VHH binders against o29008. Designs and how they scored, part 14

Target 1, 271 residues: o29008
Amino acid sequence: MDREEIKVAVLRMEGTNCEDETVKAFRSLGVEAEAVHIKQFYSDMIRFEEQRSVFDYQCLVFPGGFSAGDYIRAGAIFSARVKSVLRKDIEEFIKMGYPILGICNGFQVLVELGALPGFDEDKPLAEKPEMALAMNDSSRFECRPTLLKKESEKCIFVKNLKKDVVMFPVAHAEGKVVFPSGKEDEYLERLTSNDQIVFRYVDEKGDYAGYPWNPNGSFYNIAGICNATHTVFGLMPHPERAFFGYQVGRREGYGDGYCIFRSVVDYLEKL
Short names: E, the ipSAE of ESMFold2; O, the ipSAE of OpenDDE; V2, 0.75 times the mean of E and O plus 0.25 times the DockQ between their complexes.

## First folded at step 4 (VHH; framework vhh_3k1k_2)

Design a2 (at its last look DockQ between E and O 0.03; V2 from the best seeds 0.00; counts 0 for: pae E 16.8 > 2, grease 26.2 > 24.2, placed apart)
Fold by OpenDDE, look of step 4:
Structure a2 (fold): chain B 271 residues (1-271), chain A 122 residues (1-122)
Amino acid sequence: as target 1 above (271 residues)
Amino acid sequence: QVQLVESGGALVQPGGSLRLSCAASGFTFSYYWMRWYRQAPGKEREWVAGISGSGGRTSYEDSVKGRFTISRDDARNTVYLQMNSLKPEDTAVYYCAKHDWELSTGDYFDYWGQGTQVTVSS
């Protein structure tokens, strides 16, 4: 696909407030991107020129940042609304191979949608959530830079990532990856076997460590995972806040988040 | 060597207009997106506008849509930012930028000009 034809939708609803950085990131790569309110996909009260379809785009992003501190609730509300009006469209979107990114609260939304861990390629959205993002072990809002080790070679979002370890900031109260009780080993095996673990929290040496390097207490230090087709990706850290060099204290260049967005664009160009 | 040199910054009254220029050298200008950024005192640098090679596509920050127009003259290796209906909140140093990616090494980097000061005040 021609880069000039690529369109990205950063989905928003009431309370969403982190869509701008993601939009700017994609636009800086030379693709069209816009923040799209969920109502634009289904509401009859929306002007014709403001109406949108999921299929107008080649990438969807569920961003982070809600006005309310109840991230789980916000994610649940967002997911419920999406399920009610866009479930089939999103399933088809995934089956078409188009990428979906979930950042922080967006990761929560993807989980609630049943898109992650997304083990079934034929059913991109599970009937019920199969994992959770729970309250941080610290029981506090964690806001800090994190170091993430790249684990997946198949996830399309990290195809251009050359670094072993990247720095993305976190900002969340409920980012702890948890799997169903008693099924942790099973889920780990499935994720590992299919190369679905994308990022794990590490310390300055690149070793897997607990708090504060693992800020939320996630199982197996998981910071992000993708679905079985490796085109739906959710992570708790914010790559959009580490996209430009100036965001990460660099005089020039880009931050490590650049590779996430660039990988999407490159993937779509080859699709 | 890539070089970007901004010019055109000035003091203008609210509602006024200004046209910024950025002269580029050291690369095949017409092949690359060019971008304008701005940085207000005490604030982070923010993206303002971008234009694709050959000028086929443009993009703008929401706060400047309808007021600013980015354009380019590839024959002169220059990108422009026409700013109309200027507001005090548009006061900032404006920077021209080229972003790049080296696929062979996995390196990504950007180039900046020295910036040009735009002040909007009554």
Scores: ipSAE 0.000, ipTM 0.215, lowest interface PAE 14.4, mean pLDDT 89
Fold by ESMFold2, look of step 4:
Structure a2 (fold): chain B 271 residues (1-271), chain A 122 residues (1-122)
Amino acid sequence: as target 1 above (271 residues)
Amino acid sequence: QVQLVESGGALVQPGGSLRLSCAASGFTFSYYWMRWYRQAPGKEREWVAGISGSGGRTSYEDSVKGRFTISRDDARNTVYLQMNSLKPEDTAVYYCAKHDWELSTGDYFDYWGQGTQVTVSS
């Protein structure tokens, strides 16, 4: 599709706070992007001109960040509302091959929807969650740069990445990837065999390492995964906070997060 | 702190033109809908026009379509209402608005400016 036709919705609800950075990142690439409150998709209290359809857009982003104090509670409310009012639309959206990105709290939303790990192309939303993002092993809010090794060749969100290792910041208290007890080896095999592990935490030498390099204790150092069609991507680090060079201590240019957003635009331009 | 300041209201002859401005501060202007409303004496405040955060969607009340144009300048954090072919029934106080939500209560509310008076008469 032509770039001028691409429209990105960055979903907003009570307590979200990172939608502005995400909208700015996409707009700087020349696509139409806007923050959209989830009520704009379904509420009859929204004025007609502000009403939206999920299908007005070719990419959905569940942004990170809640600023309402207890972000765990706010994230759970966000996930429940998305599931209750958008589940069927999201399922169709995924089946049509349109990308969905979940950043930090947005990754948690995708997990709770059953969209990730997303093993089944024909049933892109599992009936029940098949993984969780648990409290960090440190029992503290982790706010730090992380180094991430690119593990996927098929994920559409990383096609534009030239580097094996990128740097994105984390800021979370619940980022530990866990799978159902007793199924860890099975799930790892399924994820690995279908190229669904997208990023893993590494140290400065590029080696998989524990805390503080794996800041939350995630199983297999997983920082981000995609679904079976490689079009739904969730990660705990914030690429939108590493998009412009000034966000990562550079005077000009871009940070490593640029390629995540560029990759989406490139994918959509091919249809 | 969100602030909206309207300007450009004046006395104008029927058939004339005016350009209203609304200077915004205290939020990331380019990411939000901006709207114009008006209130004539003795009447309820009514919606006139709206423009999306991207600028790609505009909408107008039927009685002003083809005569009024809403636009925005994100570099200046300003929304405009170009009003042409003005009629006496356009006489009102014009308000700029931003829609938002109160997280603790979940209530919807608008931020309003103080308004600017447009009067169409000889």
Scores: ipSAE 0.000, ipTM 0.166, lowest interface PAE 16.8, mean pLDDT 83
ESMFold2 (binder alone), look of step 4: mean pLDDT 81; pTM 0.814

Design a3 (at its last look DockQ between E and O 0.04; V2 from the best seeds 0.00; counts 0 for: pae E 16.5 > 2, placed apart)
Fold by ESMFold2, look of step 4:
Structure a3 (fold): chain B 271 residues (1-271), chain A 122 residues (1-122)
Amino acid sequence: as target 1 above (271 residues)
Amino acid sequence: QVQLVESGGALVQPGGSLRLSCAASGFTFSYYAMRWYRQAPGKEREWVAGISGSGGRTSYEDSVKGRFTISRDDARNTVYLQMNSLKPEDTAVYYCAKHDWELSTGDYFDYWGQGTQVTVSS
């Protein structure tokens, strides 16, 4: 579709704060993007010209950026609200092949919805969550740059990524990827066999190392995964905070996060 | 300065009808959803009905559905609640509220009217 026809909704509700960075990233690529409160999709108390349909958009983003201490509660509240009013719309949106991105708290929302790990392309939202994002092993809020190795060729969000290792910052207290006890190897095999592991934390040599390189203790150093159709992507690091060069200590140009957003636009232009 | 003034409350017999009015000023009325609430003595304030800024969407609490009708007149900056088939349990102070869809305030009830008393005899 034409770039002028692409619309991105960056979803918000009480407690979200970093939607502006994501909106600005997409707008700088020449697509329409806006922060949309989830009640604009379902509340009959909204003025007609402010009402929205999920299907007005070709990409949905669940942003991060909650204050410290609110992450678990805020993600659960956001997910419960989305489930109660948007579940069917989100299922259809995914089945139509439209991308969904969850960043930090947004990854938590996608997990709680059952959209990730998303093993079944015919049932893109599991009835119950199949993984969790748990308290960091350090029991601390981790705020620092991280190095991430690209692990997927099929994920649409990394198709335009030229580098093998990228740098995105993290800022979270609950980012540890965990799977059901006793099923870790099974889940890893399923994710690996369908190219659903997108990023893994690495050290400066590109090796899968523990803390502090794996800042939260995530199983298999997983930093981000996508669903079975490779169109729903969740990650704990913040690519929107590494989009412009000035966000990563450069005067001009772009950071490594640019290609994540560019890849979405490229995918949609071909869709 | 936002102001909401309710009127039309009265003492009525069961099965009777009343029309409540809420005159609004100090904001662009047509942009905002409006709601009616009520509060009986010793009870919590409860939502009764709502109407979108455009007037095209209305909603009602289950116990008043089919009996009450909310409407608005943007030319007069007024929201109405037509109350038919009144019952003693409808006895309350009725308030209109500006339904603010902006999130800067943290809730939907930034501004309340002073209320108007509706009493349905037993």
Scores: ipSAE 0.000, ipTM 0.128, lowest interface PAE 16.5, mean pLDDT 83
Fold by OpenDDE, look of step 4:
Structure a3 (fold): chain B 271 residues (1-271), chain A 122 residues (1-122)
Amino acid sequence: as target 1 above (271 residues)
Amino acid sequence: QVQLVESGGALVQPGGSLRLSCAASGFTFSYYAMRWYRQAPGKEREWVAGISGSGGRTSYEDSVKGRFTISRDDARNTVYLQMNSLKPEDTAVYYCAKHDWELSTGDYFDYWGQGTQVTVSS
């Protein structure tokens, strides 16, 4: 489809606060993008002109930021609400091959939805979460730039990424990737065999390292993963905060986050 | 800049038909819901019909159900209102509306055209 025909929904609810940057990023690429409150998918609760459908869009983004009420488990409230009203639509959306991006809190939401690690192509959303984003090992809110090594060749979100190591900032308290106890090796093998690991934390030399290079203590230094079809992608760092050059200390041009969003657009143009 | 230009209004006899058009520009037309409103003399502006961006959803006020049909041509950035079995009480200025989202404030707002006069009279 034509670039001008692409429409992106950045989903929001009470407390979400990172949707603007994501919308701006997509709009700068020449596609239509808007923040969409989850309530807009409740056709009986809002005016007709405010109603939205998942299928009005070609890409969904669960942005970063805080979701109100997520005091117990990050992403749980947003996930529960989405699951209650949009589960089938999202499953169909994924089956159609349309991309879904989860950033930070959005990654947490995708995990809670059962969309990630998403091993089953025929069941895009698991009945229950199959992984977790736990409290950082530091027990602190981590806010810093991170270096990420590209690991996946199949993930559609990194198809245009030629650079081996990119810089995205993190801002989270619960970003530690953990898999079910005793199943870490199994999960790692599955993710690796299907090229689902997208980004891993590295140091300045490009080596896998612990804290602070791995700010949250994630298993295998995982910063982001995609589902089995490579069209659903979640990561803890914020590519939308590294999209424009000025965001990363450059006078002009784009940051490393540019390639994430451009890859989505290029994918959709060819879809 | 968003622009909406209505056309097609005319004087018709009761029972007649009329097709209104609204040409839109300044936004990605195909992804926004469009609505028709009307305002009769001495009355408040009222919603008449709406169509979703995808065109998959339509809605009508009760008084025009079965008589009016809203449709859209995304290739031409145009929304239409086919009005059949017109009645004198359908006499009004008809307006096209586009709804928008203000990103900075989170508010919704509407754009209006200049309107087109529809008069149903013997």
Scores: ipSAE 0.000, ipTM 0.242, lowest interface PAE 12.7, mean pLDDT 90
ESMFold2 (binder alone), look of step 4: mean pLDDT 80; pTM 0.813

Design a4 (at its last look DockQ between E and O 0.09; V2 from the best seeds 0.00; counts 0 for: pae E 15.3 > 2, placed apart)
Fold by ESMFold2, look of step 4:
Structure a4 (fold): chain B 271 residues (1-271), chain A 122 residues (1-122)
Amino acid sequence: as target 1 above (271 residues)
Amino acid sequence: QVQLVESGGALVQPGGSLRLSCAASGFTFSYYAMRWYRQAPGKEREWVAGISGSGGRTSYEDSVKGRFTISRDDARNTVYLQMNSLKPEDTAVYYCAKHDWDLSTGDYTDYWGQGTQVTVSS
């Protein structure tokens, strides 16, 4: 499709706070993007120009955010509201091959929605969550750069990524990837066999390492995963905060996060 | 500190034209839809036109469709309302508005300018 026809919704509800940078990132790539409150998809009290359909867009983004002491709850509340009013629309959106991105708190939304790990192409939203993002092992809010190794060949969000290791910042208290107790090896095999692990935390040498390189204690150093169709992607680090060079220090131009957003645009242009 | 400043209101004859401007500051202008409203004497404030943050979607109240054009200039943080074929019924104070989603409640929080008077004499 032509780039001028691409429209991105960056979704909003209570506790989300990253929509401005994500909108700006997509707009700088020449696509239409806007912040959209989920009420705009269903509320009759919204004026016509503010009313939206999920199918007005070719990409949905659940941006990151947090509330003091309520990060996990904020993600669950957002997910519950999406599920209650948009479940069928989201399922159809995924089945049409349109990308969905969840950043930080938005990753939690995708997990709670049952969209990630997303093992079943025919039922893209599991009836119950199959993973969680738990309290960091440190019991601390972690705000730091992280180094991430690309692990997926098929995830559409990393097709434009030219480096093996990228740097995105994290800012969270609850970012530990966990799977159901006793099923960790099974889930790891399923994710690995279908190329669903997208990023893993590494040290400066590119080696998988513990704290502080794995800042939250995530299982298998997982920083981000995608679903079985490789079109729904969730990660704890913030690529939108590493998109422009100024966000990552003294560099001009773009940071490593640029490739995540550019990859979406490239994918949609071919779709 | 969200600020919206309307200008361009005047007295005009029926059939005339005006261009209203709304200068915006205190927020990232290009991310937000902007709207024009008007309030005639003795009436409630009514929506007139809206434009999406991208500028790709515009909408109009039925009675102004085809006569009014909303546009935006993101480099100047300004939204415009070009009003053609003005009628006495268009006489009102015109307001620029920014709808802000309140993160705590999930509701719109409206920011308004002070308004600019448009008078179409008969």
Scores: ipSAE 0.000, ipTM 0.201, lowest interface PAE 15.3, mean pLDDT 82
Fold by OpenDDE, look of step 4:
Structure a4 (fold): chain B 271 residues (1-271), chain A 122 residues (1-122)
Amino acid sequence: as target 1 above (271 residues)
Amino acid sequence: QVQLVESGGALVQPGGSLRLSCAASGFTFSYYAMRWYRQAPGKEREWVAGISGSGGRTSYEDSVKGRFTISRDDARNTVYLQMNSLKPEDTAVYYCAKHDWDLSTGDYTDYWGQGTQVTVSS
C-alpha cells in the first residue's frame, strides 16, 4: 500500500504520557499516526466521528510511559482493558500480519496480553501471560542510555537496521525479563530457534555484560523480543526517544531509533 | 487548511432523487469520518448521516433511514449523500462536515462547507 495510506494507532488510556514522540516519529516518515484512546474503540458514549476500529489501522503501538494505576503489576490494567474489549480484534490483527509495537510499558502490556513471547502462531494471545517483566534487580527506576545488539534477522522491526549495536534509552522500574521458573532454558531455546530475540543489552565493546549495561537484570540480557510471526515486537528501551538526531546529540539526521519505525513503514508498503 | 465544498443541490419533485457531493481538501481525507447535516428554514442544524474513515461504518438519523445513503470515494477526497424518495420536509441547506478532536488539548473543532440548497417541491 502507499505510504500515505498507512495509518498507525498509538494506543493510550488514562495516565499514558509517552504517545507524542511515537506519533511524531511515524508522521515524520510520511504516514498517518494518531494517539487513540482505548475508549474510542468500544465506548458508545464517544461521538461517531471519534469512534475507531482496530482495522482502520495497519500498525498498533503500545507506547511507553505510565498507564493509569499500574499499582499491582506493570501493564496489567491496560492489558486487562484491552483484552476485555479488543482481544478478538487484536488476534485477527496479528493474524493479518499487521505489526504491533510495544515500548517499555507497552512491552509490559503485550506480555500481560499474552502476545509475547507468542510462540503459537494460531493463537496470538495466550490465555495467560507466559513471561513477565519484573522489578529491576536494582529495585530502582533505571533511566539511562543502553546499548543493544541486534539479534534477529526475521523481526520486521529491524529489517532496515544495519548497525550491529544501537543506543536506546531506558526509563523503567520493571523491565527485567523473566521466564517461568524452571523453564528458562526451554524458553531460550524456543526463542533462539525461532529467531525471536531481537535485542540484547551489551557494553561499549559489544559484549554481553551485567549491570549497569544490563540495567534491569533481564534473563540472557534480553531487551526485546518478538512473537513467532515476527510482527509483534516488545522492548524496554525507547526507540522513539532516539528517533531524531537532536534526541541523541546530533544536530542533523536521525538516531538509531529511526530504523525501527522505518522498518515498519517499509514492511507495510510491501504488505 | 481544511476546505469542504458541497455541490449537487437542486430543486426536485417529491419522490425524486438527488446526489450531493462534498469535495474535501487540506487533510488526509481517507483517515477521517465525514458527516452530512442539514438546516431547514427556521430550524436548527441537524445531523443527517455519518461515515467512518474506513467507510466500514455508516449512521443515519431516523427520518432518512432507508432513503439516504452516505458513501465516500477516498481517491477523489469526496463524500456523497445519495438521497432517494425525497420529501418536502427534506428541504434544507445541506452541509458537509469534518470533526476534529485534538487529543492533546481535548478541543473539538467542526469544519463546515458553505452548504448546498436542496428544495423538494411539487
Scores: ipSAE 0.013, ipTM 0.292, lowest interface PAE 8.7, mean pLDDT 90
ESMFold2 (binder alone), look of step 4: mean pLDDT 80; pTM 0.799

Design a5 (at its last look DockQ between E and O 0.56; V2 from the best seeds 0.00; counts 0 for: pae E 14.0 > 2, grease 29.7 > 24.2, SAP .73 > .668)
Fold by ESMFold2, look of step 4:
Structure a5 (fold): chain B 271 residues (1-271), chain A 122 residues (1-122)
Amino acid sequence: as target 1 above (271 residues)
Amino acid sequence: QVQLVESGGALVQPGGSLRLSCAASGFTFSYYEMRWYRQAPGKEREWVAGISGSGGRTSYEDSVKGRFTISRDDARNTVYLQMNSLKPEDTAVYYCAKHDWELLYGDYTDYWGQGTQVTVSS
């Protein structure tokens, strides 16, 4: 499809700067992007000019948010609203091959919705969550740069990423990837065999290391995963905060997050 | 400090055309949806047209579809309303508005200009 026809909805439940950063990133690439409150998809009680359809868009983003410091509950609140009113629409959207990105709180939403780990192409939303993002091992809010090794060749969000290791910041209290007790090895094999592990936390030498390099204690150092079709991607780090060079201490150019958004646009142009 | 200044209102004959402008300042213009509203004498203010922050989505109230066109120029921080085939019932004060969305209250934090008078003689 042509780039000027691509429309991205960055979903919100409250006005924060995180939505603005993601909208700005996509718009700088020449696509239509806007912040869309989830009520705009389902509420008859809002003005007609506010109403939207999920299917007006070719990409959905569940952004990270800054909800008055209540990071523990943010993903659960957002996901409950999505599940109650948008579940069927999201399922159809995924089946149509359109990308969905979940950043930080948005990753939590995708997990709770059953979209990640997303093992089944035919049933893209599991009936019950198959993983969780738990309280950080440190029991504290982690706000720091992280180094991430690219682990997937199939994930559409990293197709244009040329570096093996990238830097995105984290800012969360509940970022620890966990799988059901006793199923960790099974899930790891399923994820690795289908190229669904996208990023893993590493140290400065590119080695898988513990705290503080793995800031939350995630199983297998997992920082981000995608679903079986490689089109639904969730990660705890914030690529939208590493998109422009100035966000990462450069005078000009782009940060490592640029290629994540560029990859979405490239994918949609070929779709 | 949000400021919206409408201009271009005039007295016109039926079937005539008019172009309204709204100069915006005090916010990052390209982030926000902009809208035109109108208020006829003795009536409530009503929505006329809207344009997304990027300019890619436009929408119109049924009675003005095909006659009115909303546009924006981000370099000039300006929203326009081109009004063609004007009718006496289009007589109103026209306001531009900056639209915000608040999650917890479902409230629209609209900022309004002073308005500009459009009069279509009967």
Scores: ipSAE 0.000, ipTM 0.266, lowest interface PAE 14.0, mean pLDDT 84
Fold by OpenDDE, look of step 4:
Structure a5 (fold): chain B 271 residues (1-271), chain A 122 residues (1-122)
Amino acid sequence: as target 1 above (271 residues)
Amino acid sequence: QVQLVESGGALVQPGGSLRLSCAASGFTFSYYEMRWYRQAPGKEREWVAGISGSGGRTSYEDSVKGRFTISRDDARNTVYLQMNSLKPEDTAVYYCAKHDWELLYGDYTDYWGQGTQVTVSS
């Protein structure tokens, strides 16, 4: 489709403060983007003229920006409401091949929705969450730059990423990727076999390391994963805060986050 | 702080045209939906038109469809209401609004300007 026809919804939530950066990122790429409150998608809650449809857009973004207390509650509340009224639409949206991005709290929302790890292509949303983003091992709010190694070749969000290692900042208290107890090896095998691990935390040498390089203590240093169709992507670091060069201390050009958003646009143009 | 300032209201004859403007500040204007409302004497404030942040979606009250056009200039942080074929029943104070949701409370809040008077009379 034409770039000018592409519309992106960046979902606003209570406590969200990253929607503007994400909207700006997409708009800079020449596509339409707007901040939309999630409730506007609930047809039974608002007047017709105020309603939005999931299918008005070709990409959905769940942004971050919550405090520690807001992460769990917001994710749980929004996911529950979305499941209750939009489950079918979101599933269809995913089945259509349209991309969904979850950043930080958005990653949590996708997990709560059952969209990630999303092993079942025929059931994009699991009935129950199948993984969790737990409290950081440090028991602190972690706010720092992180280095991420690209792991996936199939995820559409990293198709334009040529670098092996990228820098995205983190800002969260509950970013620890955990899988069901006793099923870690099973999950790892499934994720690896289907190329669903997108980013892993690394040190300056590009090696997998613990804290502080792994700021939250995530299993297998996982920073982001995608679903089985590689069109739903969640990550704890903030690519939208590393989109423009000036955000990462560069005089001009773009940061490493640029490739994430550009990959989405390029993918949609080819649909 | 969100600020909205309406202008362009005037006295016009039936069948006339008028263009209202609303200058916005205090938020990232281009990213959010803007709306026009109106309140006639002795009546409640009513929604008139809305335009999405992307500009790709517009909506109108039934009574103004085909006559009114909402548009926006993001470079100027301004939303417009072009009113054609005006009728006496269009007489009201017109308000610009930024729509916002309070998800925590399950409600929404509109931020309003001071309004601009539109009078349609022969």
Scores: ipSAE 0.016, ipTM 0.310, lowest interface PAE 8.0, mean pLDDT 89
ESMFold2 (binder alone), look of step 4: mean pLDDT 82; pTM 0.829

